VH-VL binders against Protein LST7 (LST7). Designs and how they scored, part 18

Target 1, 242 residues: Protein LST7 (LST7), of Saccharomyces cerevisiae (p53237)
Amino acid sequence: MSSTVISLAHFCDKHGPRIISVTQSAEKGTLGEELLVPDYPTESYCESCLLQFPEESTRSMRCFIEDVPFITTQYSSIRYQLLNSIIKRAFSEETMIYDNMPFIFFDDLRGLNLVIGFKLYDENARGNERRYCFILTVDSRSHDDSMKMLSEHWNFIIGGFDKMIAYIKNIHKSEFLGKNKTVENNLETLNNNAFIGSYLRANKSKFGRNLVSLTDDKFLFVRIHKWNSFLLHTVMNENKLP

## First folded at step 18 (VH-VL)

Design n6 (from k5 with heavy chain W105H)
Fold by OpenDDE, fold request of step 21:
Structure n6 (fold): chain C 242 residues (1-242), chain A 119 residues (1-119), chain B 111 residues (1-111)
Amino acid sequence: as target 1 above (242 residues)
Amino acid sequence: QVELVQSGAEVKKPGESLKISCKGSGYPFTDYWIGWVRQAPGKGLEWMGIIYPGDSDTRYSPSFQGQVTISADKSISTAYLQWSSLKASDTAMYYCARQPYEFGHFDPWGQGTLVTVSS
Amino acid sequence: DIALTQPASVSGSPGQSITISCTGTSSDVGTYNYVSWYQQHPGKAPKLMIYEVKKRPSGVSNRFSGSKSGNTASLTISGLQAEDEADYYCSSYTDSDTLVVFGGGTKLTVL
């Protein structure tokens, strides 16, 4: 199993920090079937947490790059606890900035984690915003090796995440403007970071929305899978961490 | 104004059943968790469990799992804590409180329900 | 039962600044910034004073502030007033089967 994982997480209005998707790699020459069976958390997921593929029955995505299987699932059967801990920490960090500013944290249990956060406006969300982050996790006890890997691939990784985030933001904006023709004048509101304190002031009932709904892109998670797989493959081919 | 109002004090005997209530107002009741916290006389706060009234998702502390039942009726914005068989050790103040997410902070708190179990 | 560690009591004179500590582990306070502080007067329900280590709810005096270092979160009360005399409890998210854990509480006496 690859020591490197890419996760998409969000701050759910109900659950708090939750994983939406995890992209993992298996050993070369295998099918990675062990990754296809995610360990479903006992915790219920809501609409906002939903990993949705174009085919409703599909719960995972698999592709092969140079005979290496890459698999995206909502949960990791092997790293569930670890990743949950990581995302909880990530969203609690004071340095979390939702403007594509990356931050890194490391510890002996959670390995090295690169986090990039972003926000999407949604009037149906608490505080009128949805909070997300991409996380690249290097599950290694060697800080030096992990940092070396990140340093060597920094621009590539950051560029990849920025591209994904930009894409998501753009299609979201398009969807939003398409539905709200009158809001062209309030584009500034799309970037208005409502303070977390506003979460408690919501007088109207809100409801969950997943990223597919927010962007009107039914293939969004397919794209994310492909991007993540490509990123992981590139990073792994150059630096196999023991 | 966001408020949680709890049912009145209860005096019971060991072995009796009890159901106390917590009614929310001033906010969308279905969009926030309700947590229950026990405080024995002269003791600290103990987390018991939580419920999300929107879908009745419930979590219990291991210490209270199987000892109590947490439920909610969203139609009347009310959460419940119930015992099938009370013990003397259940004597305590019980608070309900609103939580924004599953393990979030408690705000506001109900006024508390005093439960006294004595022979 | 897993509990966060607080001093049993602290005291201060009016106008002074006092600090209450809340010590956990790497499974709670040391890793996550989901620490809250509650004030409880005798015979009253707890009141949220600080959440997420340092955030203050509306209506709470700016004399109350929160911080964290390592496995220890701290509540600082500046300009101590008689009305601040109360029990104070910290809480934190924890990786255990218990989602939220409370401290043992600290009795603050204003001399």
Scores: ipSAE 0.893, ipTM 0.949, lowest interface PAE 0.5, mean pLDDT 90
Fold by ESMFold2, fold request of step 21:
Structure n6 (fold): chain C 242 residues (1-242), chain A 119 residues (1-119), chain B 111 residues (1-111)
Amino acid sequence: as target 1 above (242 residues)
Amino acid sequence: QVELVQSGAEVKKPGESLKISCKGSGYPFTDYWIGWVRQAPGKGLEWMGIIYPGDSDTRYSPSFQGQVTISADKSISTAYLQWSSLKASDTAMYYCARQPYEFGHFDPWGQGTLVTVSS
Amino acid sequence: DIALTQPASVSGSPGQSITISCTGTSSDVGTYNYVSWYQQHPGKAPKLMIYEVKKRPSGVSNRFSGSKSGNTASLTISGLQAEDEADYYCSSYTDSDTLVVFGGGTKLTVL
């Protein structure tokens, strides 16, 4: 129901652009139950695409800020087709160069979209990197109202995305350096010649990994949910779009 | 080198069945899609569908849904295109090609399998 | 049905540059940047020349370049050579259930 959402998406090695999570609000004073996804099968999803909360059976996360419910899911029953089109366009834009530089695009069907892309190094990914973006989508009828909201909150939204991206990159770098140094050191002490070590390093398996695995943080998507809810609440509470 | 090798040309009669193959080598076969593309004589290219051999996830273009069966045997790195009952209009060159994601570009292509269906 | 429009033929002299157009709609070329170009010599399989509008795979000459403006993608071949004579097809992601659509093809003749 909300006109503004925040999405996290990635470029999956199997699927191409896929949504990982969508955070949106429901009407103040309600429980937002229409946005909850009660039983969506995830067995067919690849690991890199999967939204994982600490409890494996949990498919949705909800919080309340000043009686406004905010809900994060992987599947938006209300906007699934629209959001899929948005991310397919976003990852294909020439300005998507993963340098933390924001860009925007607009059309009448997909609304106004503010995008920041980033990369994480992963030897298990094709090309040894995984590509992500955060997207703020303003899906309203008025282009002028959308631009007004974005211009009034530009620094806040970009700053908010930058902080979450920096957090993800920092804990990923710590996890990557710790695990890879330990594995490489153990292999080198156990190897009887350079061929065995070189063969193992040169023959890295490729498979999907989600952000929880890349960061070793089971609460990562809870943090993303709460942060995105805070960003949305701040923008929507201060924005009186007609 | 990454390579797709297809089975040889086929001459068939209407009503006969046919299964043609596409064997991949030089890359992790189960980690990429294999797409099938038809080229009728003197005509352009038509995307028919794709399969992800790792889990057998299979998608068809609406024009070819129910017309052919796409399958794979990951143990021998081979994808297949199959007809249960050929028609004269199935006469075409059929290519397999690797795609990096479900709507990705085609690279490399197999050499093609010419299927001729005539009485 | 939904198709990408290419000219039936183009021609050029050795050493010159030519451009082949591929026109779609807002459901494909106009919105997305998943356009590819394929070269097909007679009796041979297609070969990828350009993907994602302007990216060249390894082993493809830098004489081949791609661009897009509005609903039209373009393949430009500079310094034409006799071996460039072939059929050229564009392709694009589309919003339809077909997922990928090809253009009708353009025969390039080197005079």
Scores: ipSAE 0.740, ipTM 0.874, lowest interface PAE 1.0, mean pLDDT 85
Fold by ESMFold2, fold request of step 21:
Structure n6 (fold): chain C 242 residues (1-242), chain A 119 residues (1-119), chain B 111 residues (1-111)
Amino acid sequence: as target 1 above (242 residues)
Amino acid sequence: QVELVQSGAEVKKPGESLKISCKGSGYPFTDYWIGWVRQAPGKGLEWMGIIYPGDSDTRYSPSFQGQVTISADKSISTAYLQWSSLKASDTAMYYCARQPYEFGHFDPWGQGTLVTVSS
Amino acid sequence: DIALTQPASVSGSPGQSITISCTGTSSDVGTYNYVSWYQQHPGKAPKLMIYEVKKRPSGVSNRFSGSKSGNTASLTISGLQAEDEADYYCSSYTDSDTLVVFGGGTKLTVL
């Protein structure tokens, strides 16, 4: 079982900070079944907070890389309280400015945490934006060991997060531009196209949307799972010297 | 412009029921929590609980669980605090206030409703 | 008991700067940056002065500022004026079912 996990979280308009997904590893050679929680209580309903897989009955994902199992869930029975505390701190830090600049915080309880925040435009959200972050948590007892690992893998980890964030932003932009391109193509036909769009947006009630809806990619969380598993596996194996 | 207007002062006897109100205006009432805060005479502020009028999600501070009922009628943008059986110790000023998320700051506050319970 | 600790009273002369402290623990002020400050004049409802440690809402004078160090948050009022005389309460998110806790209040007297 790894001392390192990757979380995706957001700041919900109703709930404040909430975990969307957590990717963890189990011991090499096992099936990781202690981390696999296929049936767990659904939180109070909030579309923006939900982890959504293509198969609606699926509540966790598992893959194997070189015989190491990696599991992604919304609920971490092992670290639930800790991760909730971490994200409530992370979103309250002054350095959380959502410009893809990483920041770090550490304490003895919460470990070493590397955070990158990002935003997506959403007219259905308060302030027309949804705020997210990826967090690498290193739960080592030693501050020196955690900083050593982070220092050795800094560019790899940051580059990995940047690539996934760029992917999410690009497919979100493509979904948004696809809708706007259709509107633009019909501007000459009806005077009310722009007026109707403005009128409807001005009166539209606010509600939650998850990342699958924002990107129109039902496999988005499968891709996030596989990418985060790859990042974790690389970091763990490069630290395993003979 | 965002305002919370509470019902008027109440003088009641022990054992009587009471329902006080808090009407919101100037903002989307169903998109924010309404919290209730108690201030006993000469004492500080105590958070009692919250409601999200959009779906009636209601949370209570442990000290007030079972002592009061928080509810809302979103069709008239109004939240309520009610007692089924008042005690003399319920004598206090009661404020409602808007919160942007579950544990967010309080802004604005209602003007307060003084509840006096004595025989 | 997770109550936030404030001095019972503080005083200052017009034009001076004063600071009101709010001390918590690692379960609240020491870990999180969800500290707020409220001003309450006699017979009036509280008014939000500062949230998230140092943010000022629209309409609050820039004479009011907030900061935090360790387990202690501070409200500083510069250029003290007679109308600043009031009770001041801090609040914070806490790791408990209560979620939000208030300090006991500080009475500010302008001499």
Scores: ipSAE 0.763, ipTM 0.886, lowest interface PAE 0.9, mean pLDDT 85
Fold by ESMFold2, look of step 20:
Structure n6 (fold): chain C 242 residues (1-242), chain A 119 residues (1-119), chain B 111 residues (1-111)
Amino acid sequence: as target 1 above (242 residues)
Amino acid sequence: QVELVQSGAEVKKPGESLKISCKGSGYPFTDYWIGWVRQAPGKGLEWMGIIYPGDSDTRYSPSFQGQVTISADKSISTAYLQWSSLKASDTAMYYCARQPYEFGHFDPWGQGTLVTVSS
Amino acid sequence: DIALTQPASVSGSPGQSITISCTGTSSDVGTYNYVSWYQQHPGKAPKLMIYEVKKRPSGVSNRFSGSKSGNTASLTISGLQAEDEADYYCSSYTDSDTLVVFGGGTKLTVL
């Protein structure tokens, strides 16, 4: 099974740290079906915490790169408790300052974790911001050995995360600027019921909001899935060569 | 400005029921957890559980599971702690406090409700 | 019954610095930085002094500072004053179903 995963997490206004998505690989030549059927808790779900694909009923995504399956789900059925611990630690580190500056932490239980935090402006969130991070987790028993392995891929992984974060920020900025123009156009507001509803939510209460909604990109998590799969494949494939 | 105001002191006998209240003001009541903390006479603080008034999501410390009921009425910005049958060992000060997420810090605290159970 | 360990009492003279310790495990203080400190005067409700190990809420004197090393968090009070005489409690997130645990409390006496 996979010893390296990429997670996307956020600090939910209600729940605190929560995983949004996890990308994992399965063994080459398999279909990875055991990873497609995660155990979901029966608790209520916050909209901001949910992984959302274009088809409403779709809960996971799979692709293949050179016969290796890569799967993205909201919960890792195999590593769920460990990943929850990792994100709770990550969001509590004083080096988490949400400015795209990477940081790392390591312990014997949680392995080596490379974290990049970022923020999106949202007037519907506490403090007008929503906080996220991408995390690469390497399941290793030695700090020195894990650091050496990570250093060999440092620029590639950080560059990959930076590109994903820049994309998310750019389409979020475009969506935000578009709504500001619409707000100042009163006649267009009367002809756009969706805009009136958004304005009323901003003035009445705070609530959770999905990344798909924040970016107005229904394919966002498909793009994240494919990007993370590419990153993992590259790291995993290079590490197998002498 | 942000304030939690609790109901007054109670003197009860073993076996009686009791429901004490915690009213929040000066903030969006449904957007924060309300936690309950017990302090027995001369003893420390003990977390009992929490509720999110926005959807009534409720969690209990294992030590208090099944011994009390935590509830809220968001229409009047009030949380409750309730016993169906009080015991002498329930004699304590009970605080409510606001938490920003399900394991967050406590700020502010209510003034406390002293519950005395004796016969 | 697993709680954070604090000394039962600490004392100091006005103007001194004192430190109150809060020792947990790798399941709480040792791994996470969700540690808080509360001051409680007799007959009063607790007051938040420090959260997330070292963050100070508005209105709390900068004489109060927090730190952590390994499994032990610390509250330091510099320039000790008579009004600092109170009980002090730490709290932390923990991996267990309890979620949040308190220390047993430390009585600070200002001589």
Scores: ipSAE 0.751, ipTM 0.883, lowest interface PAE 1.0, mean pLDDT 85

## First folded at step 19 (VH-VL)

Design p1 (from n3 with light chain K55N)
Fold by OpenDDE, look of step 20:
Structure p1 (fold): chain C 242 residues (1-242), chain A 119 residues (1-119), chain B 111 residues (1-111)
Amino acid sequence: as target 1 above (242 residues)
Amino acid sequence: QVELVQSGAEVKKPGESLKISCKGSGYPFTDYWIGWVRQAPGKGLEWMGIIYPGDSDTRYSPSFQGQVTISADKSISTAYLQWSSLKASDTAMYYCARQPYEFGWFDPWGQGTLVTVSS
Amino acid sequence: DIALTQPASVSGSPGQSITISCTGTSSDVGTYNYVSWYQQHPGKAPKLMIYEVRNRPSGVSNRFSGSKSGNTASLTISGLQAEDEADYYCSSYTDSDTLVVFGGGTKLTVL
C-alpha cells in the first residue's frame, strides 16, 4: 500500500471537519480489494458529507494506471483515524486559509500533509459559504524524505490541485450566476475572504448541499478521482529508485 | 441576541420522573447542536450528551447512556432532558449549551436548572 | 472515563500573570486543537473564554490567552484582576465514545 494519499475534505455545518473522499493506491498487479470499504457509518453522514457518483449505488471508484490500482472511497478503511485527525487539524481556525495557498504541517503521528483550502458561496450554508480542502498526505515518519519528495514534485502537485480547484470554482460560479444574476459582483469576494469566527454567528436556517449540487456536475467526483489517481501515479513513479 | 433559557428549579423524590427544558432564541435552532452538562454540588462539569434539533440526531456519554433521554422540539426551539426514575445521585445543576458542531465548544450557556432529589 | 487533569487551585496577586494547565492524552489534547476554556463564577453558568486552543470569543478580554504543547493545554491570564477569581474548566474533543471531556476544574484565587 502506498504511503501517499489524496483526500478531499470539507467543514460540515453539522459534523465539523469531514472527509468526503480518499484516493489511495494499491500494489502493482493487484486489484486493491483491501482498500474497498464494506459499509458507511450512515449516522455520521449528511447530504453535504456524502461522496456521490453518477450511479447512486456506487460508493467507490477504481482505475488502473500501468497495472497499479487506484481507488477512491468515502473514507480510508486502513487510515481512517489518521486522516480524521489530519482534517480536524487542517480545519482549525488558526491554520486554515482559503485562498489556495498551500499549508504544510508535519508530526510523528500525522506524517507530512499539504493542504490547499477553498470556499464556495452558498446561501444555504452557515455563513453563506462551504469550506473545502484537498490534502496530500505522506504517511511516513521521515520528515526529510517526505519533504524531499514534496519539494521534487512541488510545482506538479500544486499545479494539479490548482487546476482542480479552479475547475470546481468555475463551474460553481456558472451554476450560481445562472440562478442569481443580481449577486455576480459579490461571488469572488465571498470566496476569497478568510473565515474568521463565523462558527458562532447566527444566520438563516440552513441545510447541507453536496459538491455535485453546488456545481451541477454529476461527474465531479469521477473527475476528482481521475485527477488524484494521475497525481499519485506520477509522484509515485518518479520516486522509484532504479 | 443568542440566548438559552432553561426551566425552573425542581424538587423531586427518588423514583419520580422529570423532564426539564432549554429554549433557544436569537439563532436558527435547527442548525446548531444543544448539549447537556451536569454539575453536582461542589463538583466539576460533566458532559452528558448532545442533540441536533434539525433531525434529532443524538449522542450520549457512555456514563449517561440509558440513564437519561435527550430530545428536542424544533417547532418551539426547545431541547429536553428527562429521567424516567430519579435517584438521589441525580441531584445537580444541569446546563444546556449551544454547540456549533458535533465536537465543538459550548457557547452560549443556559442559566442552569437545579434538580434536587431527596426523600 | 477519560479525564483531563487540572491543578486544584492557583493563586496570584493583582497585576500578575498566572497559568492554568490542562493535561490530557494523545487521544484528546495531544492530537486535536479542540481545547476550550470556561470561566465559572460562584452560582453562575460557565462562560466560554477560549476555543480551539487559542481563539478568543468576542467580548472576552485580551488578558486571556491559550496555548498547547504536547498533551498539555494552558490558559494564561495576564494582568490579574479581582474579577478573575473563579473556577476554570478546560475541555477537549476525544477519540473515545465520550466526544467531549472536561477537566476537573481549577479554583483561581486573587490575593
Scores: ipSAE 0.742, ipTM 0.867, lowest interface PAE 0.7, mean pLDDT 88
Fold by ESMFold2, look of step 20:
Structure p1 (fold): chain C 242 residues (1-242), chain A 119 residues (1-119), chain B 111 residues (1-111)
Amino acid sequence: as target 1 above (242 residues)
Amino acid sequence: QVELVQSGAEVKKPGESLKISCKGSGYPFTDYWIGWVRQAPGKGLEWMGIIYPGDSDTRYSPSFQGQVTISADKSISTAYLQWSSLKASDTAMYYCARQPYEFGWFDPWGQGTLVTVSS
Amino acid sequence: DIALTQPASVSGSPGQSITISCTGTSSDVGTYNYVSWYQQHPGKAPKLMIYEVRNRPSGVSNRFSGSKSGNTASLTISGLQAEDEADYYCSSYTDSDTLVVFGGGTKLTVL
């Protein structure tokens, strides 16, 4: 196994498939500086596609597990064209039905990829749903070696993704129910003309929303970073299984 | 219901400027891409580029970069394709079409605008 | 340049089935499932018949179906009718700056 990464991606209403974040490791004993990206302003970026840490200018997160650095960043399509190809393929696969049912695909160019799709309800999205997936990508010269690694860690990897997805769905459900209660209360105060006009305005356009906004959790991507780092560290260690 | 209506046919001479229009109705105009497609007489379809009217994000096929300008006025739900100096080789049917994302399918299509450039 | 290859023409009799092919590469049809099919009658704008390989938009007859195998996508029209006589174009996402490429078109004649 030469390298392994975990990606979070979504199907953007504007762009189609887009990567939100990529978690990867650097060599043990280094600081992983080559994987960091500089901080930069993001006011012009698509809201739904943006990796958002609590420190607004921050574009990378790093942690260390047993002296191994793990970095989560958002990469441009120029830097990570192979990963963009992987997500465009993944979201187009017939088995991508967003029910937490995993599937795999592989070829000599794109390596072995394990995909789990999920969706969140949002009335500001087309079709009232936002579609996401986590992807584990294994880059190896041997198909058999990659499949063996995946087979040996299957339950751990799937269980790990399922736990993170369940967390995201649960806090989104709580935010959605709270938001609808508030909107329901405010709707009772609208007059007939304002209600009709307000209803028509609310139903005329769609817009992108960040996962932080959908969950009301400004630390969401920090949690994803730490969880993905834990998953990667475990699967890179031959003796560390759940 | 959902439709795109284009401006009428144009007959021009080489060197003249031209701006043709595509008006969308029956859907949230600012939430979808508008693509432009050329079809020369007796030829197939060529994707020229797209615009997202909500923020004016504009992308061009390399074959058409610098040859035309794509723009939109979201206040009147209208997209535009324009030339600063027409050539005889610009003679073609030009279609606008809605795309759901930047490389999505085309639905619906406008009725087309025939541009004829001859001296 | 990446091009999608279609036969120049296909013909069939009323009631028959025909298949129109659209052959690409691993940079488009071979890897991705973003193939669309369009019908164009003479003097008319194209009409979407199939998107994302197999999906029919509302109002398109179930006589039209799509499939893909390897580098080749296919449009199948069953129960041919005179009104099916038209030009048919495929399109696909491609790993290029053009994003979308069309096939050269296939003229379907109903005998």
Scores: ipSAE 0.756, ipTM 0.888, lowest interface PAE 0.9, mean pLDDT 85

